# VH-VL binders against Probable molybdopterin adenylyltransferase (moaB), part 27

Target 1, 163 residues: Probable molybdopterin adenylyltransferase (moaB), of Methanocaldococcus jannaschii (q57631)
Amino acid sequence: MHKRIKNIKYAVVTVSDSRYNDLIKGKEVDDKSGKLLKKELNAKVYTIIPDNKNMIKGIVEHIVEFFDVDCIVFTGGTGIAERDVTVEALKEIIEKELDGFKIIFQKLSYEEVGFSAMLSRAMAGIYKGKIIYALPGSVNACRTALKIIKEETGHILGHLREG
Short names: E, the ipSAE of ESMFold2; O, the ipSAE of OpenDDE; V2, 0.75 times the mean of E and O plus 0.25 times the DockQ between their complexes.

## First folded at step 15 (VH-VL; framework fv_recibokibart)

Design q0 (from p3 with heavy chain D101S Y102S D104S E106S; at its last look DockQ between E and O 0.05; V2 from the best seeds 0.00; counts 0 for: pae O 6.6 > 2, placed apart)
Fold by OpenDDE, look of step 15:
Structure q0 (fold): chain C 163 residues (1-163), chain A 122 residues (1-122), chain B 108 residues (1-108)
Amino acid sequence: as target 1 above (163 residues)
Amino acid sequence: QVQLVQSGAEVKKPGASVKVSCKASGYKFTYYYMEWAKQAPGQGLEWIGEINPDSGDTRYNQKFQGRVTMTRDTSISTAYMELSRLRSDDTAVYYCARYLSSGSYSGWFDPWGQGTLVTVSS
Amino acid sequence: QIVLTQSPGTLSLSPGERATLSCRASQDVRSYYLHWYQQKPGQAPRLWIYGASNRATGIPDRFSGSGSGTDFTLTISRLEPEDFATYYCQQYGSNPLTFGQGTKLEIK
């Protein structure tokens, strides 16, 4: 019933201390997950930030303000380590969480890796009319998530814009 | 060391076009937006626009919209700013500068190129 | 667009004195997006303060930035001869990016 938005504009943000450090130093950055997402989503924006809550929130604000994108996809910092703060950071700003995403993602992950799927947290939500995804840092996880993102993001956007 | 080296001074006639180059070194060229600014003689700084060296996407100041074209050659880490239909008030030093951000802080320029003087005179 | 108005236009002081430079925005600017540059004649601008209050690398501690909302300040506690230059504030919290008109700090 709802219109599916086509030609979705994406931003991709990798959250990684190590990759950020390499970036600052002008070194080649081994960001397979981020690059995969960038390519698969044909992202207009691609950047790397460290594992920091303020930086994560800051980049969202920056992208929302200065870039014409419909969706922001984060990868990395979703584990259970102390520095993994992507989900926590985004929860502080997300206006409406899409609970279904993490449930579906977790299910798919479980089917792939079993109980270890519990270690790969993910989330989705709405912020200022834009969709934000937080994905694990692994390439496989990103591939799994891409199935959902590619199929439903346009539908979600349709709902947002019609509602 | 991060450096931006710009092309040399230009002298143009009204109605002509000028293309200034900015070669980057010491960092990944495609990872950072390149900004351009104008400074007329004895005047302040004015933002012209920016380019994403990776995608080629640009954003221009409306004042220059329609006359400015920013491009890049990633193979040589060089950004270009072309200004067409030149007029006398386009006489200025033009700077390229790397866009930086850190955490929540965003939108400053560092470093700057040495500047390129463009003189428009009949 | 956000207009940044700097004051005074020219500030004449002597070495050792305290300098206070103001940058007023026509609209609220988050401190994250307010920055300062120093420029000397014949040279390119150089980043001086980023995010309203953070000194760039190599900037002496006699320089400090403060402010929020629409009012921002660059302070030099004790002027050194090398500090005499033009200072520009700049925002990129809103499109388009804009600069202040600059404050020229000259030696009395």
Scores: ipSAE 0.021, ipTM 0.591, lowest interface PAE 6.6, mean pLDDT 92
Fold by ESMFold2, look of step 15:
Formats: C-alpha cells, structure tokens, sequence
Structure q0 (fold): chain C 163 residues (1-163), chain A 122 residues (1-122), chain B 108 residues (1-108)
C-alpha cells in the first residue's frame, strides 16, 4: 500500500546514569546494548544520557531540530524501578503510540524468557513524523527488538509520509 | 546443556606465554560475550577482560593491559586468552565465563568454565 | 573503580542457623548490576543471585538477596550442610567490573 522507505536514518540514545557518569569522567564506557544498536542500524547519531525525564525529552527535541534522522531508538530505563523513567518521559511527548510494537516485542520476549517478559515496558510512538522506540537496556532485549525494527520501520515511515 | 570446557593445567617459566582455551557448547557462541577471571591460590576473583565473539572486539582490565590478548575461533566455538611475560604472581586458576543479561538486568556470569591452573615457576 | 567490601570475612555458624552476608559498594550501584556467586573449594564459582534479589535457576528459596544503593545483603534463612562455602558479590555498574573479596561461611 505505501512505499516502504529505504535507507532509514537512525539515532541511538542510551539511558543510563552509570554509563553517563563514566562518559563525563573520561573513562572507557561499557555500553554493549548501545553499541549493538549503533552497529546494526548504522546509526547517524549515538549518545548517552542519564536516567532523567528532562534530558530524555530534551535529547528528542535536539535530535529532531539538528539532525536528519527518521527514527530515534532508546535503550535503558524501561523497567519498573523508580529510576526507570524513559517510558514515562516519552509518553509526555509522543503523539501516537504504536501499540503493535509493544505486543509483538512482548510475544518474542515471552518466547525467549517466559513470564519475566511481564517486567518489560518497551514501547514505540510517533513524534513530529519520526518513530521513537524505547527498549530495555540488555543486549538480548535489543537483539529481540532489532528483529522488529529492521523489518517494519520502513513500512511504518511509508504510512506516515503517505508515500 | 550449556557448557564451557577449558584446556588443561600449564606449567611455565617466568617470561614465557600461556594460551588458555575455552570451548563453548549448548548455545549460540557468537551471541554472548566471553569473560575471563583470575583467582590466585587462596584468594578472590579478579576480572581480566572480555571478548565479543561476533566482532572479535575486546576490553581488558587495565592491570592486564599490554600482557593479555583475547581471541576466538567461531568455527569451533572456542575463545582463547593469552597472557605473556609471565611472572610468579601470575600463578592462578584462570576461568572463562559467559556474560548474561535479561531485560534490565545485566553483567552476571553463567556458566563458568572448570578453570585452568597456570603455574609459573623457575 | 567500585570497591565491594564484604563482611564478615569469615562467618562460623551451625546448620539450622540464619546467615546474613553483607556487600558494601564504594559508590551507588543499581541493583540490576549487583550479583552473587557461591564457590566451594576446588570448584568454579556458580551464579547464585542476579540483580541483587533474583535467584538463579535451581537455587533454594532459603536464599534471598536484597539491598540497593551501596548496601546489599545475602540471607540464608536456615543453613544446610551444603551451604557452607565462600560467597562473592560482583558489580557490573561501572568499569572495571569488580568482585568483593568474599565471605567464607564455615561450619562451627
């Protein structure tokens, strides 16, 4: 129905207090999940921010304003702990939630880890013509999400742009 | 059954090198980082470093930087750790272990190899 | 680097008693990245608890973990003879990855 967009341009944002602290202290940063996403999506933008709502919302606005990307992928801060604020922050700005992403991600996660998949609050949504994904912070969760993202992002963008 | 099987004990002279192997079975070898740790006789555990079996990329504890090299052969699901310029305080049991993560949880080791005793003596 | 200090260094108890093992980090560590291992003499370490409070597969429910920030605890509600071993905590929250020095739980 709609043209599938190819050559999708991605930004990757890791949300982690500890990785951010390592980064600003000039230490080697061990960001296995972010590096996986950056490599697999050929990300145009890659950055690390702390577990902070205002910084999550701010980085979205910054990327949308200053970079030519189609999609922003967050990893980290999607659990149920008090410091896990990525989903809450993004819900304050997204225009439409893509409930299908959450459902499919949960199904694949259930097949991999069983009932522990209940603890995931992965999501996707639309903001200013861009797709925003929020993923758990583990490497395995990011591998699961990449199956979906690589398959469907171009199709979703095609629908958004009517072309 | 997920297993890590390490090469046998080694006796080396000071200044030599040792290469310990770790053969993985029961899982997708390239999907999980391989970790290495040292335990000197009667002492605790010390992290040496890790390798991404997919890319071959490594990260080393600064204490071992310059003397340790980690490699892998994906065709036989085997990781290797080589320690050079051996000295007496390198006498220890060396373990490989699989890095594991789930959801928001990360950074534990399961399973561990059985260990390889390296003895450095004149 | 984050130093993990375990206390006590040695804990001497009898079967049936309650054991409490402490792990203190020199900086905050999210519970997601704090793990516990058991090691018996002549054997490799075994994963016991991951993410501060989640028992590994096959670990008896007499073992429980708790804590956050800088203070973490491993509790054994009623000691069995097979529980006497050395226990290590480990953090992944900051480079380099570090282990505590261990608590040896020995039979009195």
Amino acid sequence: as target 1 above (163 residues)
Amino acid sequence: QVQLVQSGAEVKKPGASVKVSCKASGYKFTYYYMEWAKQAPGQGLEWIGEINPDSGDTRYNQKFQGRVTMTRDTSISTAYMELSRLRSDDTAVYYCARYLSSGSYSGWFDPWGQGTLVTVSS
Amino acid sequence: QIVLTQSPGTLSLSPGERATLSCRASQDVRSYYLHWYQQKPGQAPRLWIYGASNRATGIPDRFSGSGSGTDFTLTISRLEPEDFATYYCQQYGSNPLTFGQGTKLEIK
Scores: ipSAE 0.415, ipTM 0.824, lowest interface PAE 3.6, mean pLDDT 91
ESMFold2 (binder alone), look of step 15: mean pLDDT 94; pTM 0.954

Design q1 (from p3 with heavy chain Y102F; at its last look DockQ between E and O 0.92; V2 from the best seeds 0.78)
Fold by OpenDDE, look of step 16:
Structure q1 (fold): chain C 163 residues (1-163), chain A 122 residues (1-122), chain B 108 residues (1-108)
Amino acid sequence: as target 1 above (163 residues)
Amino acid sequence: QVQLVQSGAEVKKPGASVKVSCKASGYKFTYYYMEWAKQAPGQGLEWIGEINPDSGDTRYNQKFQGRVTMTRDTSISTAYMELSRLRSDDTAVYYCARYLDFGDYEGWFDPWGQGTLVTVSS
Amino acid sequence: QIVLTQSPGTLSLSPGERATLSCRASQDVRSYYLHWYQQKPGQAPRLWIYGASNRATGIPDRFSGSGSGTDFTLTISRLEPEDFATYYCQQYGSNPLTFGQGTKLEIK
């Protein structure tokens, strides 16, 4: 078994038109999921962007270039509406998808909310030696995902660095 | 079963303070935001604010800023809403409610407490 | 803030009839953030529809929600006596959280 990496550095990105609009209007932003992730992961980077494919891809490049992080966690924009483009955007840049994550996450979600779990999506993958997660926008979804992220991210990073 | 039980009706004089309690059961208290709403007699619902029971962080409707204080006691899974400097238009039924979301759906209340009537009269 | 305007204020119908309740937002609200509640006199509100079109647990299939953008609708295909109540829409797509003023569905 590969050595697990400790002291993982995280970035958190909320994808939400509504929250972003509040942000640019100078309103207090109610980003429960993003704040939860930021706190639980002790994230070095936290930001909010709208539901835009180019901005999603762009923020990944920006974080990779300018910040020393091992993992980027997205929340929001994973539904089935036309404006939900987080998964589609990340699939365009991810080099290696971690299929197991969405399978495990969906199973856990199903156990919590039943068939409604189909209404949201999640994914994980590798990009330039970093792990990227895409999570639904709900607090509970993020909490569920955090169980996986906290347990396996270090293990995955170990494989990336030794392989 | 998930349940929110609120404290009993209150009668207060103008200028006084009232503290309403909301005891949660049937779920993990610290995992869900607690919301508070106001309903004046014969009127609709108005959002007062919310509290994160885990961190204690609060967010209030600007209309109530400076007069409302939300707190919680995690040891007994109870949330509190205190409203100070009461006036006649504060007469209303006050509700606590659990904040819910899943997937990308967000921001509904379920369940609600039974409500607490607060009457402000001279 | 986003203002939700419900119409009509009062709707008088008979059992067996179709009811259509409207909720209009002052600006676009994603369906994910638009919800409906039912309230009867002397009782607390109860979640009825979440995410514009999803029935809460235990809600009969005669109830349906639809809409997008600024126009949302709650429809009752065939009214039952227990359906007469006040219905509120609510949004949480933008701060602050807001409710509609309600539509009272009363028996004719």
Scores: ipSAE 0.642, ipTM 0.895, lowest interface PAE 0.8, mean pLDDT 95
Fold by ESMFold2, look of step 16:
Structure q1 (fold): chain C 163 residues (1-163), chain A 122 residues (1-122), chain B 108 residues (1-108)
Amino acid sequence: as target 1 above (163 residues)
Amino acid sequence: QVQLVQSGAEVKKPGASVKVSCKASGYKFTYYYMEWAKQAPGQGLEWIGEINPDSGDTRYNQKFQGRVTMTRDTSISTAYMELSRLRSDDTAVYYCARYLDFGDYEGWFDPWGQGTLVTVSS
Amino acid sequence: QIVLTQSPGTLSLSPGERATLSCRASQDVRSYYLHWYQQKPGQAPRLWIYGASNRATGIPDRFSGSGSGTDFTLTISRLEPEDFATYYCQQYGSNPLTFGQGTKLEIK
């Protein structure tokens, strides 16, 4: 028999200077990946922040302290450009990285797009008993990641919480 | 193969409505937003709006808000764009196109439908 | 909204020459959100380059894209007869998404 936490509570954070700029200007924000994640994970926390390391680390601390969630899912800011800082910011705080997530994500991406999968970065890790995922900003990448997240998050939480 | 096939040309009078169809094949219709664009004769491209075929949710360019309605029928993988209260400057070719993204790259259109000429004349 | 200004409006060159097409944005646009299309008369646009510099499937390597911030360029290293068409840039960096007005590349 297997153990698995059910009714997982998610926060979704979109990291995008572009979407954040539209938000503060009062425009309708086109956040396709964030809305997909919010819907598919029934997230109770959903927010958009700029591409800023301190904001990324700060929102993790804030969510962990003040919201009852098991898992935080970031989308955006995972590319290789200098302005892409989500993975780098999270690596500064993650207690244990879940290397298997990245490997499986890249395998699924490779099966879909071949060698172009090298352009995708994804990461998962443990912080204060919570799981943090960092995903690329595209709907495509988020759909791929959702297959893994929905299948394994409850199992991972079960292991983290067992005595 | 992936393709989008649009309904045929239409001639309308000012004040009428037109409904253009776009049938998708070769991919999972509900996984990709469908985009619509306008190209007036001899002019460039203008974004009209989009529909999420899974939810039916739409987002419209403010220029067209109130006159455009986008719908879909997932059972036949078909998207629709209806433009009402037509006027002469609505004469244009109307394209559907599939929204694509990958990795951190977002927001291009591939493929495009062949286009539907809508002529509005008195 | 972000205005994309392409220059020149028309570029007249001969086969074998190098072409440089400019797309300037009224605001910063990340390269991830800047795309190029080719359109020939009577045809739908076709994706040519996505994310400023990535060629779409089947696009010859004589085409290259570059740029960041507000300045983007499509370069054709050696023009072939089939390259004469109108090219549009498009941004997805701010709602609403917009296209440039196009550069018509024509045979001299």
Scores: ipSAE 0.832, ipTM 0.926, lowest interface PAE 0.9, mean pLDDT 93
ESMFold2, look of step 15: ipSAE 0.818; ipTM 0.924
ESMFold2 (binder alone), look of step 15: mean pLDDT 94; pTM 0.953
OpenDDE, look of step 15: ipSAE 0.502; ipTM 0.860
ESMFold2 (binder alone), look of step 16: mean pLDDT 94; pTM 0.955

Design q2 (from p3 with heavy chain D54E; at its last look DockQ between E and O 0.90; V2 from the best seeds 0.83)
Fold by ESMFold2, look of step 15:
Formats: sequence, C-alpha cells, structure tokens
Structure q2 (fold): chain C 163 residues (1-163), chain A 122 residues (1-122), chain B 108 residues (1-108)
Amino acid sequence: as target 1 above (163 residues)
Amino acid sequence: QVQLVQSGAEVKKPGASVKVSCKASGYKFTYYYMEWAKQAPGQGLEWIGEINPESGDTRYNQKFQGRVTMTRDTSISTAYMELSRLRSDDTAVYYCARYLDYGDYEGWFDPWGQGTLVTVSS
Amino acid sequence: QIVLTQSPGTLSLSPGERATLSCRASQDVRSYYLHWYQQKPGQAPRLWIYGASNRATGIPDRFSGSGSGTDFTLTISRLEPEDFATYYCQQYGSNPLTFGQGTKLEIK
C-alpha cells in the first residue's frame, strides 16, 4: 500500500549570479523558472541566491531551522561549468541521494531533445527528513521536473516518516 | 507547423493607437511566454516586453512602459500588443516571438511572427 | 542594461570565404544566455545559434558559435550565396534582454 503525504509545503530557491546581481542593483528581476515553481507548488518560501556553495548550503540550513517546509526545490546552477555549483554543494550535505529522480528526469529530457539531454543535470536527495530537488534553470526543465515532483514527493515523504 | 501569424500592416496618425495581433498554432499556447520586438526601418531589434499567456502577467521594457499594453485571448491562442500615443519614431515592423528555453539554456526566440508594419505619419 | 556591440558593422566577402562575426557584451554573459539570429531583408529573424554554440534545427554545420564571458563569435567556414544576411546576437543574462546592432554580411 502506498502511503502518501498530502498538502506538501515547499520552498523554492533560485540560484543565479545574474538574477542575484539584478536584485541587489534594485532592478526588476526576471525569474521565470522560480515564478513557475513558486506558483505550481504554492511555495511558502521563495528566494534568489548567487552561485555560491556556502550560500546554497546556508540557505538549506536556514530554511530547515526557521520554516515549516517538507521540501526545498532549487532551480539553476546545475550545469557542468565551474560556475555551476548547486549539485556539488548539495552533495556535500545530502544524506541519501534519490537516483531514481535523476534517471527519470534524464529519460523525459532525452525524449524531448535527444543526446543534448546529456548536458542537463538534476538531482534529488534527503536531508534531515526533507527532500531537496536541484533542477536546471529553464522553464522547460522545471515543467518536466514538476511532473515527477507532484507525483512522487508525497510518496517519498510517507516513506521517510514511517516508524 | 509551429506558427505565429500577425495582423496586417497599419497606417496611423500621430496620437492614435494601434493593436497588433499574433495568433499561435501548433503548440500549447499557455506554456510559453510571448515576446514582442520592434525594428525601425533599416535598424536593429529592440525588445518591447512579454506576456505569460497562462496568467496574463506582463513585463515591459522601461522604454515602452506607460504606452504599451499586452493582452491575450487563450480561447483563440492569440496575443495582442497595443501601442498608444503614437509618434513618428514608432514607425517600425513589430514582431511577436515565442520564448524558449531548455536545460540550462534560456531565453531565445523561436519562432517569430512574420512582422506587422506600423507606419505613423501625418 | 547589457549592451551588445557587434563587429564589424558590415562585412563584405565572396562565396567560399570564411566569415567571422563578433559580439561583445558590456558585462559578463553566460554562454547559456547568448543567442544568434539570421535575418534577410523583408523577413522575420530566424533562430540560428542558441547558448553561444548550439545550432538550431536545420542550420548547416558550416555555422559554428563560440565564446564566453564578454566575447562571442559566429563563424561561417565557407560562405554560400544564401548566407548573405544580417546576423544579430541577443542576451538573456540580465533584464532587460537586448540585441546587438547587427552585422550585415554582404557579397563583395
């Protein structure tokens, strides 16, 4: 029997040097992927941080300590360039990686763009009873990931909370 | 297959308004932002703004804010751009284009509409 | 806003020659957010290269893009008659998004 947690509470974090720079300069920020995730997940928390490992790890700790959320969803900084540090930062704190998420995400991405999907990275993991997702920064990638997140997050949380 | 078809050329006097339509076909209209750009005769491209067809939310280039209004009708997959208080330097071809992104790559336009020539003269 | 400066403004070459078109940004722009379009007179722009180096569907392999930071290049290895057009770069790295002023590639 499937146990499924309902009414899941989300935090959304956009990781982007350029959007962060726009924000601190007082400019209007164009964060399409973050807005999509915030809306589709009815996020309780939404913020933008730069591509920095310590800030990524720090925002996780802050959200876990001060906000009542079940799941944190990152968008951006998941590529393979040196400046892309989201996956690397989260791997430093994740207790268990959910490899199935990565596999399913890549399969869906391959069906859309073929071999170019190889350069797109996503991950999910467990930290202090929470699920953390890391997604590419595009709206399209986030729509693909939302299919998985909406379907499976409640099941995963149910398993995490079984006695 | 994926197409954006714009309304026909317009000739307007200074002070008037113009409303350009852009009908989308071959894709899920509400899934993609619609972008608008201006190209004055013999000149380059300038971004005007965008609309999220799902929510109707808009974002405008500050240069056009106050004179431009973007709307849409999801029942006929059509976006609209209205430019008011026209002046002679508004004479240009106006394009709609679909915003695309994928993976880590963001913010290109494909396809573009065929363009709508708006001529403002006395 | 980020200014994209394309050079040269006009490039006069013959079929069979190599063309090199430059796009320089006033600030760092990640290659993820730098794109190229081709436009012929009387026609809409067409997506040519996205993410600095990825050819759009149907674009011949004689076209290649490269670059990072503030310096980006579109190269055509052997010009064909149909390649003579205006090329624009565009950035999405900072709001508002902007286009370069274009490089007109014309037949010598």
Scores: ipSAE 0.800, ipTM 0.918, lowest interface PAE 0.9, mean pLDDT 93
Fold by OpenDDE, look of step 15:
Structure q2 (fold): chain C 163 residues (1-163), chain A 122 residues (1-122), chain B 108 residues (1-108)
Amino acid sequence: as target 1 above (163 residues)
Amino acid sequence: QVQLVQSGAEVKKPGASVKVSCKASGYKFTYYYMEWAKQAPGQGLEWIGEINPESGDTRYNQKFQGRVTMTRDTSISTAYMELSRLRSDDTAVYYCARYLDYGDYEGWFDPWGQGTLVTVSS
Amino acid sequence: QIVLTQSPGTLSLSPGERATLSCRASQDVRSYYLHWYQQKPGQAPRLWIYGASNRATGIPDRFSGSGSGTDFTLTISRLEPEDFATYYCQQYGSNPLTFGQGTKLEIK
């Protein structure tokens, strides 16, 4: 069995037009999910961006180039509305999708909220040796995802580095 | 069953302080933000602030900044809102409510406490 | 802050009629962050619609929510006696959280 990587370094990115707007206007930003992820993962990088495909892809490149992180966790923009483009943006750059993550996450979400779990999406994949997660914007969704992330991310990284 | 039970009505004089309690049951208290709202007689609802029961972090409406203090006791799943330097226009029903979000939907209250009437009169 | 203006202030209708309640925001609010509550005299507010168009648990299908941008609507297709109450919209799209002033739906 591959060695589990410890001391994982995380980046957290909130995708939200509303929160970004508050940010650029100098208003108090209430980003509950982003703050939760930042805290729980002890993230080295934390930022908020709008619901824009180019911004999402751009921030990935920026983080990969300028920061020493192992994982990037996105929260927000995973619904079915036109402005929800987080998953679509990441699919354009992800080299290998971790299909198991969205399946497991959706199952857990269904157990919590029933069929309405279909209204939000999640995904995980590999890009340039980094693990990228896309999570819904809700605090509870992020909390559910954190169970998976905290348990398995080190194992996945072990495979990436030894394989 | 998820329930929020608030403390009883209060009568205070101007300049005094009042502390309203909200006991939660039927769910994991620390997993949900607790919100507080004010409703003056015959008026609409006004957001006062919120507390993260897990961390104790608070966020207040600027209108109440400096006079409101929100706390919690996780051992008994109870949230508290204290309002100081009371004045006549603080007379209102005060509600606690659980913050909820699903997927990317965010920021509604369910359920609400039954409300606590606070009367400020000289 | 985002100001939510509800109209009309008071709506007088009879059972069986259609009711249309408006909530207008001073700036764009994403539907994910717009919610409705019902309140009857002497009672606490109760969640009615979340995310502009999703009925809360136990809410009859005669109630519907719609809208986007700055204009949101709560519609009751056929009023029942128990539907007469005050309805509030609420947004969480921008800090601080705000409520509309409410629409009182009263029996004619």
Scores: ipSAE 0.818, ipTM 0.931, lowest interface PAE 0.6, mean pLDDT 96
ESMFold2 (binder alone), look of step 15: mean pLDDT 94; pTM 0.955

Design q3 (from q1 with heavy chain D54E L100K; at its last look DockQ between E and O 0.90; V2 from the best seeds 0.85)
Fold by OpenDDE, look of step 16:
Structure q3 (fold): chain C 163 residues (1-163), chain A 122 residues (1-122), chain B 108 residues (1-108)
Amino acid sequence: as target 1 above (163 residues)
Amino acid sequence: QVQLVQSGAEVKKPGASVKVSCKASGYKFTYYYMEWAKQAPGQGLEWIGEINPESGDTRYNQKFQGRVTMTRDTSISTAYMELSRLRSDDTAVYYCARYKDFGDYEGWFDPWGQGTLVTVSS
Amino acid sequence: QIVLTQSPGTLSLSPGERATLSCRASQDVRSYYLHWYQQKPGQAPRLWIYGASNRATGIPDRFSGSGSGTDFTLTISRLEPEDFATYYCQQYGSNPLTFGQGTKLEIK
């Protein structure tokens, strides 16, 4: 096995039109999932953006260029509505998808909510040596995903750096 | 079975304080935000605020800001809502409710406590 | 804040009839954040529809939710005696959380 990387540096990005609108209006923003991820991952970067493909891709590039992080975690915009574009946006830039993540996540979600698990999506992939996760917007979904992220991210990074 | 059980009815004088409790069972208390709502007699529902039982962080409706305090005791899976400087229009049934979400769906309450009637009268 | 206006205030119908309840938002609310509750006298509200169109567990299929933007609807295809209650819509699209004033569905 490759060496597990410790002290992983995370960025958290919430994708939500509603939360972003509150933000730009100067209102208190209720971003439960983003705050959870920020706290649990001790994220160095935290921001909120609207449901826009170009902004999603742009923020990835910005974080990769200007911040020293190993992993970027997105939450929100993973549903099946027209405005849910997080997965589609990231698929345009991801160099190598980690198919196992969405399979495991979906399985865990199914165990919790049954067939309704199909209403949300998740994914993971590699971009410029960084790991990118896309999670649903719910707190519970993020909590489920955190189990995987905390356990396996260091292992994946080990492979990236030694492979 | 997920259940929220609230404390009994209260009768208070104007200017007094009331503290309503909500005991949760059947689920992991710290994993879900606890919401509070007010329903005046014959009226609709009004959101009061919420607490993160894990961190203790709270968020209040501005209408109640300065008079409401939400706390929790994780050891007994109980949330509390205290309302101070009571006035007659505070007379209402107060509900606790578990915050729920999944996927990208967010922000519904399930289940609700049975409610606590608070009567404010001179 | 987002104001939810429900109509009509009172709806008088007979068992077997179709009921249509409206919830109008003062600004756009994404369907993911619009929910419905049923409340009977002396009881706590109960989740009925979440995410505008998803029936909660145990809710009969005669109930359906629809809508987007500012207009949402709860429909009961064929009223049963137990369906007569007050229904509330609720949004989580913007702070603060808000409820509609409710529609009372009563027996004619």
Scores: ipSAE 0.838, ipTM 0.934, lowest interface PAE 0.6, mean pLDDT 96
Fold by ESMFold2, look of step 16:
Structure q3 (fold): chain C 163 residues (1-163), chain A 122 residues (1-122), chain B 108 residues (1-108)
Amino acid sequence: as target 1 above (163 residues)
Amino acid sequence: QVQLVQSGAEVKKPGASVKVSCKASGYKFTYYYMEWAKQAPGQGLEWIGEINPESGDTRYNQKFQGRVTMTRDTSISTAYMELSRLRSDDTAVYYCARYKDFGDYEGWFDPWGQGTLVTVSS
Amino acid sequence: QIVLTQSPGTLSLSPGERATLSCRASQDVRSYYLHWYQQKPGQAPRLWIYGASNRATGIPDRFSGSGSGTDFTLTISRLEPEDFATYYCQQYGSNPLTFGQGTKLEIK
């Protein structure tokens, strides 16, 4: 039987051209979903990057190499538009996808909004013993995902560590 | 039924302050930012700022920074906006509205309060 | 800040006609962040279209939204008497969020 890990260390990454652009112009940044995740997960790392595959893959490698975190949570860039590349970028590096996360997330979303839940491309996966979540950019979607993340992340980490 | 009910019209002198209330019902008050907007007579809409009812954190339009204070009382699901050092060009209808988003779509307002007319006259 | 310019300022039409309302942004705005409201005299604005093209609950299918980049359109395929109002676009693509100045759709 695997034990649940309780003291989980998180990184939060917001993926948004618009917020990144405000940030580099020195404007006040309005990142509601990222701030919600940072607070609710007590994140050790919080950053904003543009909608760019190389930046997404690069930030994963950087965090895994240089920070003591168990889990990385992305918000933004998960839609179906051409400029939405978070899921595509992460699928290029994920070792194992956690299909159950997508299914449960979409079930909860379906219960709230019906067929419109089809437009979401939330996902989760394993990379170098870490869990990576990719969430839509809305506060609404992040509140839904937090129910799952807070309940199951420690259990998943327990299985990964064979303890 | 989700609704926002604002306090009644106010008449103020230049230099005074006004505090408008916005009572929410029909949803979880702390789950959604509350937004405030100004509409001068015969004019369009201008965003004033917002409050996170859960934390009390605020963000203001630079144009109103220093004169606006937003607060809330979660025990009665009510948000407040106070505008100080009133001027004649502050005469307007002031609206509260609930911030909404879903999926990858962000940043619309639904519903809106009925509006509060503030008249600043000397 | 992003300026939204709506045209025309006033559009005078009769019931049964097609209306086309334009919203132009001073810089690129993702469609995810472009929204439309209807406002009648003495009333608060009401959400009409979110994300450029998605009708809010209860909005008739004669209303459609479209556009991307800097150019967005609200179209009413066949005007009904209740459709005469002022329409505002709004962006959330850059802080601070802004509204267009409105298009008044009035009965001829």
Scores: ipSAE 0.844, ipTM 0.930, lowest interface PAE 0.7, mean pLDDT 93
ESMFold2, look of step 15: ipSAE 0.838; ipTM 0.929
ESMFold2 (binder alone), look of step 15: mean pLDDT 94; pTM 0.955
OpenDDE, look of step 15: ipSAE 0.829; ipTM 0.934
ESMFold2 (binder alone), look of step 16: mean pLDDT 94; pTM 0.957

